# VH-VL binders against q9y8t7: the designs that were tried, part 36

Target 1, 261 residues: q9y8t7
Amino acid sequence: MRDSFLQKAIASAKDRTSLLEEIAGNCSPKPGRPSLSSSIREWVYRVGGAVIAEYKRCSPSAGAISTLDPVSYVQATRDASAAYSVLTEPNWFCGSIELIPYFARYKPVLAKDFIVSETQIRIAACMGASAALLIMEALTPRELQELAAAASRYGVEVLVETPDASHAVEASRLAPGSIIGVNSRDLKTLRVDYEAMLREVSKAREQLPGEVILVAESGIDSPDKALKAFKAGAQAILVGTAFMKNPQLREKILAELLQIP
Key: E = the ipSAE of ESMFold2; O = the ipSAE of OpenDDE; V2 = 0.75 times the mean of E and O plus 0.25 times the DockQ between their complexes.

## First folded at step 9 (VH-VL; framework fv_zagotenemab)

Design e2 (at its last look DockQ between E and O 0.76; V2 from the best seeds 0.75)
Fold by ESMFold2, look of step 9:
Structure e2 (fold): chain C 261 residues (1-261), chain A 123 residues (1-123), chain B 112 residues (1-112)
Amino acid sequence: as target 1 above (261 residues)
Amino acid sequence: EVQLVQSGAEVKKPGESLKISCKGSGYSFTSYWIEWVRQMPGKGLEWMGEIDPDDSYTKYEKNFKGQVTISADKSISTAYLQWSSLKASDTAMYYCARGTYWDSSPEYAFDIWGQGTLVTVSS
Amino acid sequence: EIVLTQSPGTLSLSPGERATLSCRSSQELEFDEGNTYLHWYQQKPGQAPRLLIYKVSNRDSGIPDRFSGSGSGTDFTLTISRLEPEDFAVYYCMQGYHYPLTFGGGTKVEIK
């Protein structure tokens, strides 16, 4: 029976955590980190929706992909972004915790990794991250609850990534106050199901309290797809590097959002 | 040799049930997806859905969801496509194909095809 | 749903001629990933399809080098540099990354 990509990533994260604990020691979270949820709500109030811009240097299937250096990326994207999602996973995404400070100077940062220990959350906050990703499919309900509680103690918000509306509702119960993501990427196949994601966002919006921030993740590669995700009930979208560095796509999103009543 | 062998042609009447098979040999059956593809007479190819034979995880194209059932029995390296009630519009050639995994070249392609099962549904 | 539009519908040529087949996608297939999962299949009369080209330009094992693929974004091309009698068939493009998986409508390459 072959290991899935998620299983391999979880195992790698456990190995990396042991090293991180050894290296990081007793660092403390940086003070004054901005709130991811507050930034999203501010953009929703002012513009009608929020964009979380992902910084990714590699993908599992392709290895290194074309992207800007961190400084150039921020300069091209910060005026249109409520936050950055920064890959810190080194093996498949070529990420690093050392990337966080470059982005955190400008916007709230979501540390995007396969988080399996509170040490990863603490270290991300030491580097300036405002939030951490928890993947519901990677964690037992107890692990999710424990990691969310740990994040709260470090003043770190949580985005819980879920595959569908029923899991989104469960995640909201297990980790109250968390931001909830619905991911169009099937973690078993790594294929994208954008239409299914739209349906599940709509279902989740109907079942979740209005104050729960709902994020549509992955597969949003055009202004039309971005607009449809907002119309389905997402307050934020998480969009990839190529999308964000294209000024036509960014400006189209903003123009369409300003027209939403 | 790596191959997919499908069950023989079927002639059916509307309302009848049918289960056709696709047997893999010469490779690790549970290491690949099985895809189902319809080709109506004189028409192109339509993806119907897929199954991971290892755990029976399935995905369906929306117009086939609820109209057919895709299943597999990994103990005999066989996937199935079945109808509970055939319609005349189900008359077509049905192919199974081996779907490759994201990290196995040729990635996400259908690299081995069965010979097809012709299903004819008429009064 | 990603729509793949193939053109021409029919291409009438003689052996020895160059065939150029087009596949246009309703949206960009390569975006952030670094790979484009656009594939080409050949279906001869009365036979199952067979894989020719995967990921735009890679020939499958055993496919003659007269077959080549190219393209990016929304525009993709299959080229047969010198048609042989066995190449008269229907050719389909397919995208294998976005659900639902979709095929183009096909281009029939037939003898003139």
Scores: ipSAE 0.612, ipTM 0.842, lowest interface PAE 1.8, mean pLDDT 89
Fold by OpenDDE, look of step 9:
Structure e2 (fold): chain C 261 residues (1-261), chain A 123 residues (1-123), chain B 112 residues (1-112)
Amino acid sequence: as target 1 above (261 residues)
Amino acid sequence: EVQLVQSGAEVKKPGESLKISCKGSGYSFTSYWIEWVRQMPGKGLEWMGEIDPDDSYTKYEKNFKGQVTISADKSISTAYLQWSSLKASDTAMYYCARGTYWDSSPEYAFDIWGQGTLVTVSS
Amino acid sequence: EIVLTQSPGTLSLSPGERATLSCRSSQELEFDEGNTYLHWYQQKPGQAPRLLIYKVSNRDSGIPDRFSGSGSGTDFTLTISRLEPEDFAVYYCMQGYHYPLTFGGGTKVEIK
């Protein structure tokens, strides 16, 4: 049996968790962290949509995506982004939990990793993360519930990443108050299906309560695609590699949003 | 030798069902995807869909979804493409190919092809 | 979907000549993985396609060095430096990352 990327990533996360527990004793969540959901809502109100700018240095197959440093990235994206998504997974994405404090100075930070333990959430909170990613396909329903509850205890919001509308609805039930994301990436093949994502976002928006924030994740590399995601019903979009390659894309997206009457 | 061997040519009438096969050998069948590609007479290549033989996860191109069924039996290293009711417009050459994964070399390519199965549907 | 447009539709050349085939994408093919999964396939008459070039510029195993691929963004090129008799075939480009996977319309390289 061939191990999927997700399986490998989860295994790695479990291994890292044991290591993190050794240092967890000195960890206390930082107070006064800004809200990811509030920031998204503000941007939706102001311009009609929010952008979560992802800082990702590597990918599983490509290795290094960009050498753009965090400072340069923030300079290019700060004024046009509602939040930052920071990859903290070290093996595949060249991420680090230590990146969170820097980004947290400017915007709410989504700690993006393969989270499988409460310890990971706690440490993310200690680093200043406003939210943590939970991947529905990586967790049992019970695990999702437990981790969402843990996040709540630490004052960390949760973005639950889901593959489709049905899972989005389920996620909203399992983790009340969570931000729901629909991923364009097929986690089985790691290919991207942007059109499918749009369809699922639309379906999800029709079924989810109005107060639930819906995020279109990945697959967006143009202003046009961004606008379509918003029109489909997403309040926010999460953009990674495209911004790493061209941070100015964010401003172009904003410009287009502002032109919408 | 790594190879995909497809079943023989088929001559059918509209309305008939058909199931063609693609058998892999010389490699771990469950470590690669099986891709199906249609080529109508004198036309180009069209991706139909794919299957992971390990767990039968499938993905279809939208025009083929519901029109064909892709399946696999990993116990005999065989993938299948089937129609419940053939149409004249289904007349084409059908290729199976080995689809490489993200961590394979090459990545996301069809590196091994079957010899093709010609399907002719006529009244 | 990503539309790949190949040009020309037909290329008539003599053995020994240089062949230049174009594949244009409807959108940028530098994907989220930081790679460009644009591939080239060769299909000879009466035969199944075979992988020729993968990821823009990498020759598959057994492919002669007279075949080369290049390009970025939306424009890609397959070059055959010196055509051999066995090179007269149809060539397809394909992107293998965005669903649905798509092929170009093909370029037929025929003998002049």
Scores: ipSAE 0.872, ipTM 0.939, lowest interface PAE 0.5, mean pLDDT 94
ESMFold2 (binder alone), look of step 9: mean pLDDT 93; pTM 0.954

Design e3 (at its last look DockQ between E and O 0.76; V2 from the best seeds 0.76)
Fold by OpenDDE, look of step 9:
Structure e3 (fold): chain C 261 residues (1-261), chain A 123 residues (1-123), chain B 112 residues (1-112)
Amino acid sequence: as target 1 above (261 residues)
Amino acid sequence: EVQLVQSGAEVKKPGESLKISCKGSGYSFTDYWIEWVRQMPGKGLEWMGEIDPDDSYTKYEKNFKGQVTISADKSISTAYLQWSSLKASDTAMYYCARGTYWDSSPEYAFDIWGQGTLVTVSS
Amino acid sequence: EIVLTQSPGTLSLSPGERATLSCRSSQSLEFDEGNTYLHWYQQKPGQAPRLLIYKVSNRDSGIPDRFSGSGSGTDFTLTISRLEPEDFAVYYCMQGYHYPLTFGGGTKVEIK
């Protein structure tokens, strides 16, 4: 049997967890971290939608995406972003948990990794993360519940990434108070299905309580696609590769949002 | 030799069911996807859908969703395309192809093709 | 969906001439995690398609060097530097990253 990317990523995360445990003893979550959910809500109120700008240096298929450094990235995106998503996975995404403190100076930070252990969440919190990503397809329901609870104990919000509306609803039940994301990426093939995401976002919005923040994740490379995601019912969009290649895209998205009466 | 061998030509009437096959050999069948492509007479190529033979995960193009069923039996390295009720408009050449994965070379391409199965549906 | 438009529909040339085939995408394909999964296939009459070029510019195994691919963003080109008799066929571009996977309408390279 050929291991999927997700399986490989999870295995790697488990291996890294043992190393993180050595650091965890000296780790305490930082107080006063800004809220991701609050920031999103503020942007929704102000302009009708929030943008989560993802800093991702590498991807499994492409290797290096951009050489844009964090400073340049923040300079280009700060004014039009509600939050930052920071890839901390080192093997496939060239990420690092050490990136979190820098981004956290400016915006709420979503620590984005293949989280499979409480230790990972704790460390993220210590680094200043406001939220942590949980991938529903990578976890059992029980694991999801446990990790969400752990996050709560550390004052870390949770964004649960889901493949569709049904899972989104389930995620909201398993992890109350969590931000729910619908991923345009098929984690089986790693291909992108933007249209499917839109459909699922719409379905999810119809079923989820109004207070649940819904995020459209990835697959957005134009202002038009961004607007469609918002119209579909997403309060926020998470944009990665597109921003790494063209950070100014966020300004264009904001400009379009501001034109909506 | 790496190859995909498809079942023979079919002549059917509207309303009849049909299941055509695509058998892989010369490689690990479960390491690659099987893609189905339709080519109507004198027309271009149309992607229908795909299957991971390992776990039978499937994706369909929207116009083919519910119109056909893609399946696989990895024990005999065979993928299938089937219709419950054929229409005249289903007359076409159907190709299976080996779909490469993100970590394969080439990536996300159809690098091996079956010889095609001609399906003719007429009253 | 991503629409791939190929031009011209038919290209009439003589052996030895240079063939230039275009494939235009309705959306930029560079968004695809830093890769561009635009491929070219050759289909001879009565035969199944054959992978010719993958990822814009890489020749598949056994493909002669007279075939080359180029392009970026939304515009891609397949070039046959010197047409051989066996090169007269239909050529399709395809994107293999965004669902649904899509092919261009094809360009028929025929003998003049």
Scores: ipSAE 0.874, ipTM 0.940, lowest interface PAE 0.4, mean pLDDT 94
Fold by ESMFold2, look of step 9:
Structure e3 (fold): chain C 261 residues (1-261), chain A 123 residues (1-123), chain B 112 residues (1-112)
Amino acid sequence: as target 1 above (261 residues)
Amino acid sequence: EVQLVQSGAEVKKPGESLKISCKGSGYSFTDYWIEWVRQMPGKGLEWMGEIDPDDSYTKYEKNFKGQVTISADKSISTAYLQWSSLKASDTAMYYCARGTYWDSSPEYAFDIWGQGTLVTVSS
Amino acid sequence: EIVLTQSPGTLSLSPGERATLSCRSSQSLEFDEGNTYLHWYQQKPGQAPRLLIYKVSNRDSGIPDRFSGSGSGTDFTLTISRLEPEDFAVYYCMQGYHYPLTFGGGTKVEIK
C-alpha cells in the first residue's frame, strides 16, 4: 500500500517534532509579533483585498525552484503584501524556521508546515511567526481544537486550511476566531481545482459571519484568477513565489483591487 | 506483463443498465489510480473521472458526475464503470487507463491503457 | 477548465518528412510547483492511446527518439523528425494537473 503525500508529511512532522523538543529546549515566543488578521483587515479596508505572498524554495515533485534569496524577495514584494506565508518544512519544500525572521521584521508571517504538535507552534513563534497553518484534513476534530487552543496560549493566530464550505463552517466552530482557508489543491492527488474552490468560497461566505476572514489558496497564478477569488468572497489570497516576483502581475493585482468598492 | 483488460463490447437499448470492467494484472493494483476516458464515434478523448482502488476515493468530471458510477474491487484487481440508465448519446468507446502519482514517473500521465470497451446504445 | 487547442486538425505528409504538431493551452501551464504536466499520446487506427511524451519533453520508455516535445507557457509542440509508416495516427495533448483533466482535439497525421 502506498502512503499519500499527506500521510508521509504527517509522519515526517512527528519525527521532526521529536528532534525539535531535544534541540530547541524552552524558547519563548518572540514579543511584539504583528497580527495577521489585523493586517488582512487593514488591506481589505484600504484596497478591497489582501495578498499573502508565499516563499517556497522547493516543490515535492520538481525539487529546487528558481527563487530569490529572502532579502531580495522581501524587497521586491513587501509593498504589495499584507503578509508572508513561509514554508518551514525541510524535506519536500526546502524550508526552515530560520527563514521566519527575514520576513517577520516587515510583515506578519504565517508558518507553513504540517503542524501536528504545539511544539511546532511554539518554536515558530520563538522565531517571530504571527500565525500557524493547521490542515483540517491532517487532524482529528479534537487535535484541531487542542492545537488551536495551544496557539492561543502562545499568542499565535491560526489559519485553518479546509477543502470546502462545509468543512470551513465546521473549522470555524472547532477553532473560533481562526482565519479560514479554502484550498483548491486536492490533498490526496495534489492536483488543483480552481473553479470548485471559487464555488466553495462563495458558499462559505454565505454561511459564515462576515467578520470571519476567508483566504483562497492555491492555483491563483494570474490577475484574473486573483480578481475572481476576491469577487467570490475571499478577503485574502495566497499567491505563489513565482507570481509575486513578476512586477507586472503584482501591479495589475493592486490596480484591480483599488477599483473594488 | 503489466496490462489492463476490459470487458467485451456491449449492445444495449436506452434505459438499460450496464457495468463494464477493467482488470489490472502484472502490477500492484492499489498503487495506481484508474482513469476512465470516453471516445465518442469519430471524436477525441474525454476524461470522465478516476478512482484510487485502495480506498475508493473518486473524482468525476462535472458532466459525468451523477451520470456514471466509478467503483473498484481491489480483491480481484478490477475497476468498474456503471450506468443505471443508458442513453443513445452514451454510444462510445470507453477506455480505462492507469494513472500515476505526482511522485511516480511519468507523473500524472496515463501510462497503461486498456483495449477499450465499445458500448452501443440504440433505439 | 483548461482548453487545449491542437493544430492543424489534419497533417498530410509523406514518409521521411518532418511533422510538427501544435498544442495551445487556454491558460499558462507554468505552475508554481516547477513542472508542466503536459503530455502527448498517440492513437493508431483501431488501437488504444499510447503515452509518447510526458511533462513536455520526456519520452516514455520504448518511444523512438524521432519523437520530441518542446514548449512552455501556453505553446507546446510535438515533433517527429522523420516519419515512419507506423507514425500515421492521431496525436493528442493532455494536461494532467488541473481538474478536470483535459485533452486536445487531436491532430491526425495521414499519408499525402
Scores: ipSAE 0.640, ipTM 0.850, lowest interface PAE 1.7, mean pLDDT 90
ESMFold2 (binder alone), look of step 9: mean pLDDT 90; pTM 0.938

Design e4 (at its last look DockQ between E and O 0.83; V2 from the best seeds 0.00; counts 0 for: pae E 2.5 > 2)
Fold by OpenDDE, look of step 9:
Structure e4 (fold): chain C 261 residues (1-261), chain A 123 residues (1-123), chain B 112 residues (1-112)
Amino acid sequence: as target 1 above (261 residues)
Amino acid sequence: EVQLVQSGAEVKKPGESLKISCKGSGYSFTSYWIEWVRQMPGKGLEWMGEIDPDDSYTRYEKNFKGQVTISADKSISTAYLQWSSLKASDTAMYYCARGTYWDSSPEYAFDIWGQGTLVTVSS
Amino acid sequence: EIVLTQSPGTLSLSPGERATLSCRSSQSLEFDEGNTYLHWYQQKPGQAPRLLIYKVSNRDSGIPDRFSGSGSGTDFTLTISRLEPEDFAVYYCMQGYHYPLTFGGGTKVEIK
């Protein structure tokens, strides 16, 4: 049987967990971390939507996406971003947990990895992460619940990434208080379906309680697409590759948001 | 030799059901996707949908969703395209192709094609 | 969906001439994780399509070097430096990353 990327990524994450456990003994979550949800809500109030800027150096298919360093990235994105999503997965995304502290100086940080263990969440918290990503398709419902609970114990918010509205609703039930994301990426093929995401975001917004923050994840490479995501019902959008290649895109998105009466 | 071999030409009437096949050989059938492409007479190529033969995961283009069914039997390295009720407008050449994955070269391309199955639907 | 527009619809040339085929995308294809999954296929009369160029500029196995691909963003080009008799066919561009997968309308390269 051919392993999917997700399966490979999960396997790798499990392997890394053992190494992280060696570090966890000396790790304590940092206090006073800013809230991702609060930041998103503030931006929604101010301009009608929030942008989560993702720092991703590599991808499974492309290898290196950009040579843009964290400092340059922050300089280019800070003023128009509510938060940072930081890839910490090292094998395919060239990420590192050590990136979190830097970004955390400026904005709430979403630690983005294939999280399969409590240890990963704890370490993220220790590094200063405000939130951690849980991928619903990578976890059983029980695992999702357990990891969400663990995150809560460490004062870490959770963004649950889901493939569609039905899963979004389920995720909100399994992990109360979590931020819910709908991914435009098909995790089976790793292809992108932006239109499907919009539909699912709309459906999700109709079904989710009003207080639940809904995030449209990926597939956005233009101000127009960003606006459509917000109109569909997303409070925030997560933009990765597009920002890595063109960090100024965030300013254009903000400009468009500000023009909305 | 890596190849996809499709079933023979079909002549049908409106309302009839049809199932055509695409058999892979020379490679690991479950390691690649099977893509279906329609080409109406004198027209261009249209992507219909795809299947992962390993677990039968399917995706359809919206105009073909509910109009056709894509399936696979990995035990005999065969993919299928079927209609429950054919229409005259279904008259076309249908190709299966091997869809490459993210970890294959070329990525996300159709690198091997079947010879095509001509389906003619007329009263 | 991403619409791929090919031009011209028909290109009439003689053997030995240079052929330039265009494929324009309604959206930039460079967004896709740093890759551009724009491919070119050749279809001869009565035959199935054949992969010619993948990822903008890479020749598939067995494809002669007279075939080349270029482009970025929304504009892509297939070039046949010196047409051979066997090159007269229909050429399709295709994007293979955004659902739904889409083909261009094709360019027919015919003998003048």
Scores: ipSAE 0.831, ipTM 0.921, lowest interface PAE 0.5, mean pLDDT 94
Fold by ESMFold2, look of step 9:
Structure e4 (fold): chain C 261 residues (1-261), chain A 123 residues (1-123), chain B 112 residues (1-112)
Amino acid sequence: as target 1 above (261 residues)
Amino acid sequence: EVQLVQSGAEVKKPGESLKISCKGSGYSFTSYWIEWVRQMPGKGLEWMGEIDPDDSYTRYEKNFKGQVTISADKSISTAYLQWSSLKASDTAMYYCARGTYWDSSPEYAFDIWGQGTLVTVSS
Amino acid sequence: EIVLTQSPGTLSLSPGERATLSCRSSQSLEFDEGNTYLHWYQQKPGQAPRLLIYKVSNRDSGIPDRFSGSGSGTDFTLTISRLEPEDFAVYYCMQGYHYPLTFGGGTKVEIK
């Protein structure tokens, strides 16, 4: 008996969304949500790169990672972070949509989940999210296009997570104006391939217009790895477990970007 | 019980093709990855690559990519390692191993190994 | 690529003695996930490798209590508290999480 983790996560997301559609009502997206892309561009202009700090309590491969509460996490991280990525998936990541407000009052929030329905996007925006994750490997091209269009109607930006440069270029075509992520994690094995990710970020940067924001995801657990991702052409990096274990990591990355005396 | 049984030793000449096999038994073959490991004479272990037998999704270590082909036939619970043109430097012991999943125990380890296939490339 | 360096290359000891084998990683194995997927294998002469210890310190089923693993970050240790004659083998560490998967160079334990 074997379904891949991605297959299980998609099925779970459909079940969760069915319940949400039943009970969600007609909430409206919160007004005045800051722009994720604008924050990233501001940090790139000022210091040469942006850090998206991920709040993740658990993972499928590691299990429980941290019990640090959202308020304490924000207090420790907000000064050096361009944005937050907040896991809202409850079964493997121990997340909840209810976590979003704790972060959204301080920085743009990327709602990170297995998004299969526009209801998930609307509810994330109701809670204050500025952006939503779309996983290219989880969606058909048509589904990706439809969800990106729905996000636009709710004033929600999209980060499209892709496995390589060719998919990054395709994602940019299918969902124009989206932020594009290159993920070092193999969604079948859940192992990471940082070196391949660096190569694919570099290839994607060469093929994508300069105005497309490129994000390097997963496996970035040291200042050296962060700096290499920026040098490869990423404008932002998404850092999770390393930030929760080593709060000083974010400040070391910032110092290296600024080349501060 | 649970085991991986590999095909027998091979003596080949440079330029010949070769396909060696790794047959799983005593467990659900498509529920685990198959890993391939090379051990050159008197040397340590080198990971070559892996395959998901369920759909034949494959990953290779960079130096073996394009040098060997990893495949599987799930209908007979068998994985394969294949060369189109052998070199003398391919002389080694080749192991298959069962790779565990993120939600298994032990996690991401090679918990069952085949007995190995000795490949000798020379006259 | 994560390089695992094992030391010593060869360890010659008598039965009953304590063996300490070192595995050093070129970078921390405390990845941005929680677990450390460092494993130890035993390869007896003429045999296939066998899993001993997974995730630093967990013994696989059927592995005697005299085998234990410890460590964190970049430094890991396999300890055999009281060597038995059957423990003559080469011992490899492996990291199983970051592609490419890599093994250490091995430590040969010789029983005097």
Scores: ipSAE 0.501, ipTM 0.805, lowest interface PAE 2.5, mean pLDDT 88
ESMFold2 (binder alone), look of step 9: mean pLDDT 91; pTM 0.943

